# VHH binders against PI-PLC X domain-containing protein At5g67130, part 42

Target 1, 376 residues: PI-PLC X domain-containing protein At5g67130, of Arabidopsis thaliana (Mouse-ear cress) (q93xx5)
Amino acid sequence: CSNGNCQLLDSCSSATDCVSGLYCGDCPAVGRSKPVCTRGQATSPTSIINGLPFNKYTWLMTHNAFSNANAPLLPGVERITFYNQEDTITNQLQNGVRGLMLDMYDFNNDIWLCHSLRGQCFNFTAFQPAINILREVEAFLSQNPTEIVTIIIEDYVHRPKGLSTLFANAGLDKYWFPVSKMPRKGEDWPTVTDMVQENHRLLVFTSVAAKEDEEGVAYQWRYMVENESGDPGVKRGSCPNRKESQPLNSKSSSLFLMNYFPTYPVEKDACKEHSAPLAEMVGTCLKSGGNRMPNFLAVNFYMRSDGGGVFEILDRMNGPVLCGCETLSACQPGAAYGSCKNVTVQTRTPSMDSTAGSNSGGSYSGSVQFSRSLAS
Key: E = the ipSAE of ESMFold2; O = the ipSAE of OpenDDE; V2 = 0.75 times the mean of E and O plus 0.25 times the DockQ between their complexes.

## First folded at step 21 (VHH; framework vhh_rezetamig_d1)

Design dd6 (from bb6 with S56E Y60R Y62N R104K; at its last read DockQ between E and O 0.71; V2 from the best seeds 0.82)
Fold by OpenDDE, fold request of step 23:
Parts: C-alpha cells; structure tokens; sequence
Structure dd6 (fold): chain B 376 residues (1-376), chain A 123 residues (1-123)
C-alpha cells in the first residue's frame, strides 16, 4: 500500500505510506527484512482516563534523550561516542515521550549534554549545550498546555546554581513543579488535572541530593525507586534495584522508574527488544516492585519496533492501572473500572505470500524513517 | 602513560575475516582491573561496542556480533586481538581498541583509546 493508507504491519516504502501516527521500519532481528508500518506515537493516557494522581500513569522515557544519532556535529566537537536515540527532542515529545534522561556536564564554560565518563565532558563525548534541548522542551510545553514532561538529570554540573540558572534561562521556571509540593513518604502525587491547572507541568530530578535545598531541584531517589540500568536491568527474569535507589517494593517513594536498555546501545536489536522481551520485563519489575506499575519506561531507540513497540507496551502498562483493562485501548472513558471494550487484536498473520513480484523496491536499509523536524 | 595502538590490514574482502591487533604500552594488560575492548565507528554513525576481554581470558561480545567475533589476549606480548568473520560492507568502520573501566555506569567507559584504524570492506 501507499499514500498514507497503509495500516499497522502493512508493507511500506516510506513513512508517508503509513497512516498518521505510524512509521515505516523493518526489523531484521526478528527475520523481517521488509519494512512495515509500525507504531510511532503513544496514546496519551490522560486523554482516555483523566484526573488521577500523576503516579498512577505510565510514561515513555528516552534514555539519554539527547544522544541522537542524527544530531549535527557542532564546531570543535569530535563526538566519538555512543548514540541512544535517532530522533530529535522535539519529535520525541511530539510522539508521546514524556520523560527525558539528560546527562549534564560542565564544558566550555557552559553546561553541555555529554555522553561521557568520570563526570567530565570531552570534545569526543560532547553533544551540545543543554540549553538547546531545554528550549525544545519549553517550546513543547508552550504549545501543549495539558502535557507534563519529566526530566531526569544525571548531574555532573559543579557550577554554583548551575541547574537553576540553566532552567531559568531556558524559560522553564513558569512550568516548574516545586519541590515543596512533591509528595513525601510515598504519598500520591497531585492529580494530572491539578498539575495542569497550576501549570506545574515540568518535573525535574537531579542525581545530586544537595541541589534540592541549594537549587530547588528534587533529588531523584527521594521520590522514586529505580531498577538497575544497563545489562543487569535487561536480564531476563531479574529486576534489581539501582544501588542509589531504595528497594523497588519500598513504600517510601511513589514513583517507579524502569530502565530497559543495555549497557552498550545496540540499535539492531532494539526492534526485537521492544516487544515480547520488554513486556516480560515489565511483568518481572511489576512483581519486584510489589505489584507496583512503573511510572516511567526508559528505553533506547524508542521508535524501533516490530509493530506496536514500546507504545503498545505502554498501553498494556496503563490499561490495568487506569481502567482495569489489559490495554489502554480497551478503556472506555467515563465507564466503570473494569468495563473494557473488545479490542480485536488484528493478529493478521503476515501471509508470506512468496509471489510478490521483483518490483525493484529500493533496498530498504532497515532503518526507521523519522519525520524530519520541520526546521522552523 | 598508557598507549594503545591498533594494527592490521586496512582492506578486507567480503566474506573474509577482519583481523586486528591492539598493542598496549606503558602498562600491563595483566596488572589492571580493566577490560580491554574493541569498538568501531562506521562512517557517519556512532560507536558500536564489539566486545571486550579480561586479562584472564573472559570475553563478552555484542549480541549482534557475537557469532562472528572473537577477541583474544596475549599477555606475554601485551596485546589483544579482534577477529571478525564473514565481513560485509556494513563492517566498514574505524576500529578502536580501548581500555574499558570496570564501572559500567559510564556511558563512555573508555579512559584510554587507540587512534583508530580504518578498515574498509571491499571487493
């Protein structure tokens, strides 16, 4: 199919072949060399079930959100490092990402986003000034008045009042969720409705505890539990807590961040990982968390999938909690908890019809086609 | 000061085996609590971790490359080597050897890296 008429899992040649919200991509890791339309956007859980505490929802988070393989090389930066994403911050947010992990370093008398080591940024690990990404966030929040964005900072900024100044300069103060209103001791967060009404739509967490008092930036592990990052976090059947975090079943915090990315990014495997393996790990972490659903799902290459991808997983995370259904898609707005629609899982078995003729469809190199950010 | 230097052919034919050696100087491979890694950067792309070896011979590989990769260490020569079999054009990259920190919390865990060597896969 072509011209915007292709549905989920239909063959495609470009993203424009797929209906809105879908992208064209392949997944050789699962034996699919031909590109198909895959989900490219999250369903907003608040659009289905609104008015619940913030900690009842699950949000998509991008690990090292700034580490974009398609990011331009800035002058003076060599950038010999790993990438974790393939999309711009703006596109991530537009596609339904609501959590951003950012690694912030002092670099060149500024604060930069770096994929680095030992708390130091180098020319070969530097990406760009952090302010640029934050301005993208500001633009998104300005254009989307009902959306809530969460930023988690791996914080290697030593400049006095560096973070507070940075966020102020980015124009993000007006959206700031204040530390004074953050629940303590595992209490529920304000409702998303209240947060939006008060324009407290930006949650920022830092890895540096002292900055909560010094700069008004919340210490991450005071307010959330988190599983281990990297290979230990993606080990089948295991969901260990991060060293800095309380146990996952702790009632001292009301948010749960689930990391699901390997130590070294593997782009080719992401489409496979973002299906059954991820779903399985969600179950594992749910159990480890004492039947607590993660509030943030952090992944690499968030657009890579074999069909539903992380977006389908998110729906399956939100459905049970928000409406008592297996998936968010089965939820009925305004209906009683447990009243679910019959969602016809179109298990269209890809008919391996072998006879599709040699049409010279251009050698699809197996990469997800991303919508080019309209350079305003 | 620790130095790493890659050596090997810059051109490999498709289906052949890419072979590189990293020579470590200014320090011993066997005296350190570090891993010794191979990484590569395809043109216009980011780094890809290939695998690493501990001085005792324990290896770990990128799952996407695991079936084609062999890393070995020769402590007597203070060298470790990479073999990548069945190469294709997709294996064209600058290959680096590096010392890898045992702490896995770092996004770039290489405190020392070679200058890199371009390996082109071409018929």
Amino acid sequence: as target 1 above (376 residues)
Amino acid sequence: QLQLQESGPGLVKPSETLSLTCTVSGGSISSSNYYWSWIRQPPGKGLEWIGHIYYEGETRYNPSLENRVTISVDTSKNQFSLKLSSVTAADTAVYYCARELPDKRWDYPFDYRGQGTLVTVSS
Scores: ipSAE 0.910, ipTM 0.962, lowest interface PAE 0.4, mean pLDDT 92
Fold by ESMFold2, last read:
Order: sequence, then C-alpha cells, then structure tokens
Structure dd6 (fold): chain B 376 residues (1-376), chain A 123 residues (1-123)
Amino acid sequence: as target 1 above (376 residues)
Amino acid sequence: QLQLQESGPGLVKPSETLSLTCTVSGGSISSSNYYWSWIRQPPGKGLEWIGHIYYEGETRYNPSLENRVTISVDTSKNQFSLKLSSVTAADTAVYYCARELPDKRWDYPFDYRGQGTLVTVSS
C-alpha cells in the first residue's frame, strides 16, 4: 500500500503511506524490524460525546511535558538530565494531549521548568522559563475555543504570588477555571459544555496546599486521587495510591489521575510499554479505583507504541463511560447509551496471528480482546 | 570530600565488551544509605540510566539494557564497575558514575557525579 491507503499495522516506508492520523513507526523492543502504521493522534472524546460532566472523560497527559531536547540551553551550560518527551508542547496539544505535568522552581530570577535534586534546580538540569511553555498553552486555547487543558504543577515556587502572577503574565487568567466551582466531595464537575461556554478551559493544580487560599490555585489532592508514579506505578497487578492521595477507591474526590511511567525514562521500551502492558494496568487501576475509570492517563514518550498505543487505549477507556460501548469509535452521537455502531477494533496482539509468535512474550492483549466487523 | 572518577578504555570495537571502573574516594562505598549508579549521555540526547548496585551486591538495571549489562562492586577497593557486552555504535556516549539517592521523588537523584568519560564504539 501507499498514498495514504495503509491501515493500522500495515507495513510502511513513510508517514504519507498511512491513512490520516497514523504515523509510520517502529518498535524494535517487540522484535519488529520494519515500520508499520501506528496511531499518532487522539480522537477527542468531546467531538463524539459532548455535554457530560468533566469527570466522565479520560484525557491524555504528558509527564514532565517540558522535558525534551527542543528546550533551549541556558547560555554556556550543557544540560545533563533525563528527557521524558520528544516534541514541543504545541505539538503535544495538536496531537491530542490535554494534560501537562510541569515542575516549577524559583531559578535565575524567574520561574523555570527544571529537574531537581532535593527541590533545587541546577544550571545543568534547567530547561527554560515556565512562561515560554505557558505562552504555547495560551496560543492553543486561543486558536481552539472548545478545548480544555489541565496543568498539574509540582510546585517549588516560593516567591509571593509567584504562580498567579506567572499565569496572568502568560495571558491565561482569562481561561482560568475557578477553585470555587470545583467539587470537593465527589460530586460531578460542571459539564464540558458549561466550562466552554464560560471560557473556563484551563484547570491548574499545585502540589502546595497553601497556594489554594493564597493564590487561587487548586491543591491537587483535594480534587483527585492518584496512583504512585515511577516503578511502583508500572508493577503488573498493582496500582497503589500516592502518599498524598486518599485511597484510589475513596469517594472524597471526583477525579482520578493514573500514572504509567518508570522511575527512569526508557525511550527504547516505551513503544512496548504503551501497548498490551498499559492496557492491562488500566484494568488493574480501574479495579483499585472502585470500578471508576481514570480521568487522566500520564505517560512518557506518548507517541511510542506497537500499533494503537495510548490513543487506542484512551478510546477503550472513554467508550464504556461516555456511551456504553467497547470503544469511543463505536459511540453514536445522539443515540441512547449502549447503542453502538459497528467498528473494527485493534485485533489481539500480533502474537495471536500466525506470524507474531516472537511478539507474545507475556504481553496483555492491549485492545481488550475484542474485534468485530459487524453489529446488529 | 566525596569524589568519583571513571576509568577505562575510551575506544571499543563493535561486538566487544565496554568495561569501566568507578573509584570512590573521600567516603565509603559500603553505605546503607546510597546506590552506586552508571548513567550515560549519548550525543545529542538526554541522560540514560544504566543501572545501580547496592554495596552488598543487589543490582537493578535499565530493562532495555539488562541482557547486556553487569554492574559489580569491590568494597575492599572502594570501587564499582560496569560491563556492557555486544556494543554497537548506539552505545557511544559519555559515561558517568554517580551516587544515587534512594528517595525517588527527584528527577535528578544524584548528589555526586564523576566528570564523565567518552566511550566511542568504532571499528
């Protein structure tokens, strides 16, 4: 195949061989030697089923969204730290990322995005002034008036009113979702339609409880439960809550943030991690959360997969909750809950095909084991 | 004052084994409070964690490298070592040894790092 006709998992030589929304990618970690068409963009859940409370949707989130090779260097300084992503904030948002995890510090007479040791930013772990990335977010929100973005801040900013001033200087105060509208006792959030109509399209959370009263920036763990990040968060069969979070099955908050990334970034394994293993972990975390679906799925290297990746998994997370169907692409706008259209979903992992035996090394199905060409 | 210094060949042929030693001075490697790590930075890329060792011999490795990597410790010499087998051009990088904090809240969890040594994989 060629000229935009290659389907998901078809062999390809370039991205232009693949149908719209697919990229031509490889995954050596599963033993594949040639590229295939893989998903590189989300299907927006609100473009299919709109008007529900915000806490019914699942959104893609990037861990350390700022941490990539595109960040400019501090003059005269070589950066020596890990990267967590491969592209710019603008490109992440264009591909359907709607949550950004950012680490902010007082540094160099400004507020910077950094990696740190013991809460201290160093010249060689600094990425860039935070306002640069926030201006990319403002541009996105301005150009896309129905989109909602969530920012989660690991907050080491000590200057008075530092966060509120930073966001105002970036022009983001006009999109600010006010803390006074955030449910505290597990109630439904406002609908996405209401949030868009009021232009309350930016949610911002901080790790510092005092900032809620001092600056109007929501304290994260008052509004969401969150599983442990790093290696504990990728251990198969286990989805423990983070220390700052209530137990995942607590009904005290309406949002659920699921982390899925190892302690140290492993770019070469991400395509494998974001396939069958991630799908299995979603099931584990769903159970640990008292049968509620996560609202955010936070990953490193979000575009890497062996096929449908995080994007297909998000469709499988949204479908049941939003419309009662196995996947988002089966939802029918305006139809009754549970009235689903026929779709072809990702089949079982390649290991279940006659040619994919070497790819079956203990992986979960990744596509939740259903493929149907027709429905009633 | 704690200091770490990498030593070993700067050139390695493809398919051979890369070998480095880290000498710790000004402090003891036999500490229950720390891990001893190898990290590397390929040209134009971010840092990559190779693995670490606890002074009693417990190891943990980057899963993408674990089939090729061995980290060992010699407490009598206050040293720990890296062997990476079957190298290719992709293993060309600046290699650092470092003292790693067990607290995994930090994105850069190394309080001491060697100056680094460039290892080039070339015929």
Scores: ipSAE 0.807, ipTM 0.926, lowest interface PAE 0.9, mean pLDDT 88
ESMFold2, look of step 21: ipSAE 0.654; ipTM 0.870
ESMFold2 (binder alone), look of step 21: mean pLDDT 89; pTM 0.906
OpenDDE, look of step 21: ipSAE 0.873; ipTM 0.946
ESMFold2, fold request of step 23: ipSAE 0.706, 0.720, 0.731; ipTM 0.892, 0.898, 0.900
ESMFold2 (binder alone), fold request of step 23: mean pLDDT 89, 89, 89; pTM 0.909, 0.909, 0.908
OpenDDE, fold request of step 23: ipSAE 0.909, 0.900; ipTM 0.962, 0.958
ESMFold2, last read: ipSAE 0.693, 0.703; ipTM 0.887, 0.891
ESMFold2 (binder alone), last read: mean pLDDT 89, 89, 89; pTM 0.910, 0.909, 0.909
OpenDDE, last read: ipSAE 0.909, 0.902, 0.905; ipTM 0.963, 0.959, 0.961

## First folded at step 22 (VHH; framework vhh_rezetamig_d1)

Design ee1 (from dd1 with K60R R105K; at its last look DockQ between E and O 0.55; V2 from the best seeds 0.72)
Fold by ESMFold2, look of step 22:
Structure ee1 (fold): chain B 376 residues (1-376), chain A 123 residues (1-123)
Amino acid sequence: as target 1 above (376 residues)
Amino acid sequence: QLQLQESGPGLVKPSETLSLTCTVSGGSISSSNYYWSWIRQPPGKGLEWIGHIYYSGETRYNPSLENRVTISVDTSKNQFSLKLSSVTAADTAVYYCARELPDRKWDYPFDYRGQGTLVTVSS
């Protein structure tokens, strides 16, 4: 096949061979020697089922979103650090990423995005001034007036009013979701329709509790539970909460952030890991969260998969919660909850089977194929 | 001043074994608070963690490489070494040795790194 006619899993030479929404992806980790068409774009859940509380949706989030080869070259610095992603913030947003994890530091008389050694930014770990990335976010929000973006900041900024000034200078203050409207007792968030109507379309969280009172930037762990990142977050059968987080089954907050990426980025394994192993981990974390579906799924190398990838898994996370169907593509806008259209799902591995949404019953069920990552 | 220095061949033929040695000076490799790591950066790519060794001999390897990697330590020479077997062109990279902080919570956990040595795998 060629010229936009190749279907999911058909062999390809370039993305233009594949039907719209697919990319030409390689996965030698599953024994595939040549590229096939894989999903490279999310289906926006609000484009299918609108009008629900924000905390009913699951969004794709990129870990260290800024950490990629497209970061500008700095004068006198040759960057020697891991990359976590492969494309620009603009491309991530265009492909349906709606959450960005950013690590911010005082550096070079400015606020920069960096990898950390002991909470410090160095020339060899620095990526770029944070405002450059935030201007990409502003451009996206301006051009896409019904979209909502969430930013999670690992915060090492000590300059007084550093974050609030930074976001104002990027032109983002007019989209700011105010802390005063954030639920703190496990109740529903405003509906996505209400958030859009009020132009409250940017949610920003910091890792530093004092910034909430000082600068109006929400302290992350007042509003969400979060599992451990790194190797603990990808270990089969385990979904432990972060030290900063309440237990995952605590209902005192409305949001659930799920991390799925190893301590060290492993680009070569990402396509395998973002397939059956990720689906299994969603089931484990759903159970650990008291049958609460995560609202954010944070990954490295978000486009890598053996087929449907994070995008198909996201659809299966959203379907049950938003419309009572097995996957988002089965939802029928305007129909009763649980009234689903017939869809055919292609898969080489067992899918995540979940009938539970956030705050509802159900556990991971179904058979799974264990991946090579479980052979050690 | 702690210093790490890589040494070894810069050109390796496909299917052969890449061998590098890291010499530690200005400090002891026998420190109980650190791991000793091999990392590499392929052209145009980010760093890849290969593995590390504790001075008593315990190792941990990148799962994508573990079938081909051996890291060893010689405390009497204050050195640790990397062997990577069955190399291909994909193993072409700048190789660094580094001292790794053991708490594993930092995105870049290496407080000392060698200058790096380019290893090219070519027929």
Scores: ipSAE 0.731, ipTM 0.902, lowest interface PAE 1.2, mean pLDDT 88
Fold by OpenDDE, look of step 22:
Structure ee1 (fold): chain B 376 residues (1-376), chain A 123 residues (1-123)
Amino acid sequence: as target 1 above (376 residues)
Amino acid sequence: QLQLQESGPGLVKPSETLSLTCTVSGGSISSSNYYWSWIRQPPGKGLEWIGHIYYSGETRYNPSLENRVTISVDTSKNQFSLKLSSVTAADTAVYYCARELPDRKWDYPFDYRGQGTLVTVSS
């Protein structure tokens, strides 16, 4: 198959071979050297089941969203650091990412996105001015009036009113979900419908508690629980809370961020990790969270998969909560909770090609557009 | 001030073993507070973690490279070394040795790094 006619798990040579929403990718980590069409976009949970509180949904989040392996090197920076993504912010959003983790630092008399250490940005860790990424977010929100984006800031900005000024300059104030309306004590968030109606479609959280009062930027761990990042967060059978977070089963907050990325990013392994291991960890974290489904699933290299990838996992997270079905794909809009349609799980055994193909880290700069079904 | 310096051949033939040594000065490698890591950056790509060693000799490797990687430490010389076997063109990179912070909560875990040495795999 070719020219946009290739279905899920069909052999392909380029992204353009696959039907809309799919991407041509390989997974050498599981012995599959030949590329096949894999999922390249999320199913909008709100397009299937709308009108629920925001904290009832699960969305895809990209860890260090800005750390794009394919980003051009800006003048004056060396960028000797790790990458976590392979796609632009714009493409991430278009493919259904709705959460962005951003590390913001004071750098060069501005605020930069850096993959850095000890609260300081360096020439070798700097990526780009944060305003550039935020303008991409603004453009997306402007073009997609029903979408809600969440930004989590690892915040090393020290300049007074730094964040508020930055977001204002990016034109994002008009989408700002105000702290005053954020639920406390584990209460439900407003419905996504209400949020959209009020144009409160940008949620921003910071790691600096004082900025909630000083700048109106919500302190992250007042509103969500979070598991450990890095290797402790991906350890099989374990889902410990981050030290800054309350216990995962705490009822003091209504959001749950699940981190699933190793300490050192391993691009080649991502396609394998984003399948059974991730699914297993979701179960583990669900249990640790007192049967609370994570609202954000944060991963590296979000497009890499052996088939369904993180997108399928998201569907499996949303299905039980939103409609009582095993997967979102089984949900029936307008149907009673628990009314599930039969869905064919395409479990194609990836053809193990014996030839250790050159692990060319694929670029996932995508043409896939995230489309929402018009609620009939 | 702590300094790290990579040394070794800049050219390795395919299928051969890449060997590098990191010499640490201005501090002792026999510190219980740090790991000593090898990392590399292929041209046009991001940093890849190869592995690290503790002063005791305990090692951890990148799973994607573990079958080909050996890291060793010589505390008497204040050095640690990398061996990467069966190299291919894909192993062409600037190789760095670095001191890895004990707290792995940081996105970039290296507070000191060598200048790097280019190793080219070519026939």
Scores: ipSAE 0.825, ipTM 0.920, lowest interface PAE 0.6, mean pLDDT 91
ESMFold2 (binder alone), look of step 22: mean pLDDT 88; pTM 0.898

Design ee2 (from dd1 with S56E; at its last fold request DockQ between E and O 0.67; V2 from the best seeds 0.78)
Fold by ESMFold2, fold request of step 23:
Structure ee2 (fold): chain B 376 residues (1-376), chain A 123 residues (1-123)
Amino acid sequence: as target 1 above (376 residues)
Amino acid sequence: QLQLQESGPGLVKPSETLSLTCTVSGGSISSSNYYWSWIRQPPGKGLEWIGHIYYEGETKYNPSLENRVTISVDTSKNQFSLKLSSVTAADTAVYYCARELPDRRWDYPFDYRGQGTLVTVSS
């Protein structure tokens, strides 16, 4: 096939062979060295079901979104650090990423994005002034007036009013979702429609509690629970909260940030990890969160997959919550909750309610215990 | 003042084994608080973690490389080494040895790194 005719999983030589919204990629980690068409764009959940509280949606988030080869090098310096993504912030946003994890440092008499050590930025770990990335976000919000973006800051900025000044200088203060309107006790957030109408379309969180009172930047863990990142966050059958977070099943906050990436980036494995393993982990984290679907799914190398990837997984996370269907593509705009159209799943992603038995489709629940004819 | 220095051949033929040694000076490799790591940077790409060793011999490897990697330590020489078997052109990179902090919250968890040595897989 060719000329934009190739369907999901068809062989391809370039992205232009594939239908709109697909890319051409390989996955040697599953034995597929020849490229096929893979999902490369999210289905916007608000294009299907609009008007629900913000905390009912799941959004794609990129871990260390800035950490890729596209940032310019400092003069005479070779960058020596890990990369977590492959494309620009602009391209991530165009493909449907709506959450960005950014690491901000005092560096070079400015605030820089760095992938570094112990709150110190070095020439060889520096990427670029943070304002450059924030201007890409401003351009996106300006061009897309119904879209909402969330930024999670790992904050090593010590200059007074550093964050608030930075965002104002990037032209982002006009989109700012004020801390005073953020639910703190498990209430629903405003609806996406209300947030858009008030132009409250940028959510910004910091890892430093004092910044909330000092600068009006929300302290992340007052508003969300979050699982452990790195290797503990990808261990089958386990979804522990990180130390800064309340337990995942706590209802004291309305948002749930799910991390799914290893301690060290493993580019070659990302395509495999973003299929069956990710779907299984979503099920584990849903259970650990007290039957609460994550609102953010944070990954490395977000476009890597063996087919539907993170985008298909997001559809399966959104469908049940937003419309009562197994996947977002089965939702029918304007129809009653649970009124679903028939769809065909072309990926081999296992059920999200699985907690063990990868590739088996099995589930171990309390219902199973009663089905074994063991009376209590 | 701790220093790390890589040594070994800069050119390796395809299918052969890449062998490097890291010599630690100005401090002891026998430390309960650190791991000793091999990392590499292919041309135009970010770092790749190869693996690490604890001075008593316990290892952990990048799952994408683990069937080809051996890291070993010789505390009497204050050295640790890397062997990477069955190399291809994809293994061409600058190779670094480093002292790794066990605290996984850091994006770049190496407080000391060697100067690096280019290893080219060619011919």
Scores: ipSAE 0.743, ipTM 0.902, lowest interface PAE 1.1, mean pLDDT 88
Fold by OpenDDE, fold request of step 23:
Structure ee2 (fold): chain B 376 residues (1-376), chain A 123 residues (1-123)
Amino acid sequence: as target 1 above (376 residues)
Amino acid sequence: QLQLQESGPGLVKPSETLSLTCTVSGGSISSSNYYWSWIRQPPGKGLEWIGHIYYEGETKYNPSLENRVTISVDTSKNQFSLKLSSVTAADTAVYYCARELPDRRWDYPFDYRGQGTLVTVSS
C-alpha cells in the first residue's frame, strides 16, 4: 500500500505511506527486514478518561531525551558519545511523550545538555545549551494548553540558582507546578483537570535535594519511587529499586518511574525490546511496586517497534487503572469502570507472500522514518 | 598518565575477522578496578558499545554483537584485543579502546580512551 492508506503492520516504503499517527520502520531484531507501518503516537489517556489525579496516569518518558542521533553538531563540539533517541524534542512531544530526562551540566559558562561522566561535561560529550530544549518545551506547552509535561533532571549544575534562572529564561515559569502544592507522604496529586485549569502543567524534578529549598525545584526521590536504570532495570524477572529511591512498594511517594533501557544503548534491539519484553517487565515492576502502575515509562529510541511498540504498552498500562480494561483502547468515555469495548486485535498474520517480485524498491536501511521537524 | 593506543589493520574484507589490539601504557590493566572496553563510532553515528573485559578475563558484550565479538586480555603485555568476525560494511567505524569506570551510572563511563582507529570494511 501507499499514499497514506497503509494500516498498522502493512508494508511501507515511507512514513507517508502509513495512515496518520503511524510511521514506517523495520525490525530486523525480530526477523523482519521489510519495513511496516508502526505506531508513532501515543493515545492521550486524558482524552479518554479525564479528571483523575495525575498519579493515576501513565506517561511516556524518553531517557536522555536530548541525546538525539540526528542532532546537529554545534561548532566547537566533537560528540563522541552515545545516543538514546532519534527524534527532536518537539517531535517527541508531538508524538505523545510527556516526560523528558535531561542531563544538565555546567559547560562553557552556560548550562548544557551532556551525555557525560563524573558530573563534568566535555567537548566530546556535549550536545547543546539546555535552554534550546526548554524553549521547545515552552513552545509545546504554549501550543497545547491541556498538556502536562514532566522533566527529570540529572543535575550537575553548580551555578547558584542555575536551574531556576534557566527555566525562567526559557519562559517556563508560567507553567511551573509549585513544590508547595506537591503531595507529600504518598497523597494523590491534583487532578489533571485542576492542573490544567491552574496552568500548573510543568513538573520539574532534580536529583539534587538542596535545590528544592534553594530554587524551588522538587527533589525527585521525595515524590517518586524509581527502579534501577541500565542493565539491572531490564533484567527479566527483576525490578529493583534505584539506590537513591525508596523501595518501590513504599507508600511515602505517589509517583512511580519505571526505567526500561540498558546501560549502553542498543538501537537495533529497541524494536524488539519495546514489545513483549517491555510488557513483561511492566508486570514485574507492577508487582514489585505493590500493585502500583508506573506513572512514567522511560525508554530509549521510543519510535522503534515491531508494531505497537511503547505506545501499545502505554495503552495496556493505562487501561486497567483508568477504566478497568486491558487496554486504553477498550475504555469507553463516560462509562462505568470495567465497561470495556470489544477491541478486535487485528492479528493480521503477516502473509509471508514470498512472491512479491523484486521491485527494486530503494534499499530501506532499516531505520524508522521520523517526521522532519518543520523548521519554523 | 594512562594511555591507550589502538593498533590493527585499517582495511578488512567482508566476511573476514576484524582484529584490533589496545596497548595500555602508564598503568597496569591488572591493578585496576576498571573494565577495558571496545567501542566504535560508525560514520555519522554515535558510539556503540562493543564489549568489555575485566583483567581477570570476565567479558560482557553488546547483545547485538555477542555472537561475533571476542575480547581478550593479555596482562603480561598490558594489552587487550578485539575480534569481530563476519564483518560487513556496517562494521565500518572508528574503533576505540577505553578504560571503563565500574560505576555504571554514567552515560559515558570512559575516563580514558584511545585516539581511535578507522577500520573500513571493503572488498
Scores: ipSAE 0.904, ipTM 0.959, lowest interface PAE 0.5, mean pLDDT 92
ESMFold2, look of step 22: ipSAE 0.730; ipTM 0.898
ESMFold2 (binder alone), look of step 22: mean pLDDT 89; pTM 0.903
OpenDDE, look of step 22: ipSAE 0.894; ipTM 0.956
ESMFold2, fold request of step 23: ipSAE 0.721, 0.736; ipTM 0.896, 0.901
ESMFold2 (binder alone), fold request of step 23: mean pLDDT 89, 89, 89; pTM 0.907, 0.908, 0.908
OpenDDE, fold request of step 23: ipSAE 0.903, 0.896; ipTM 0.959, 0.956

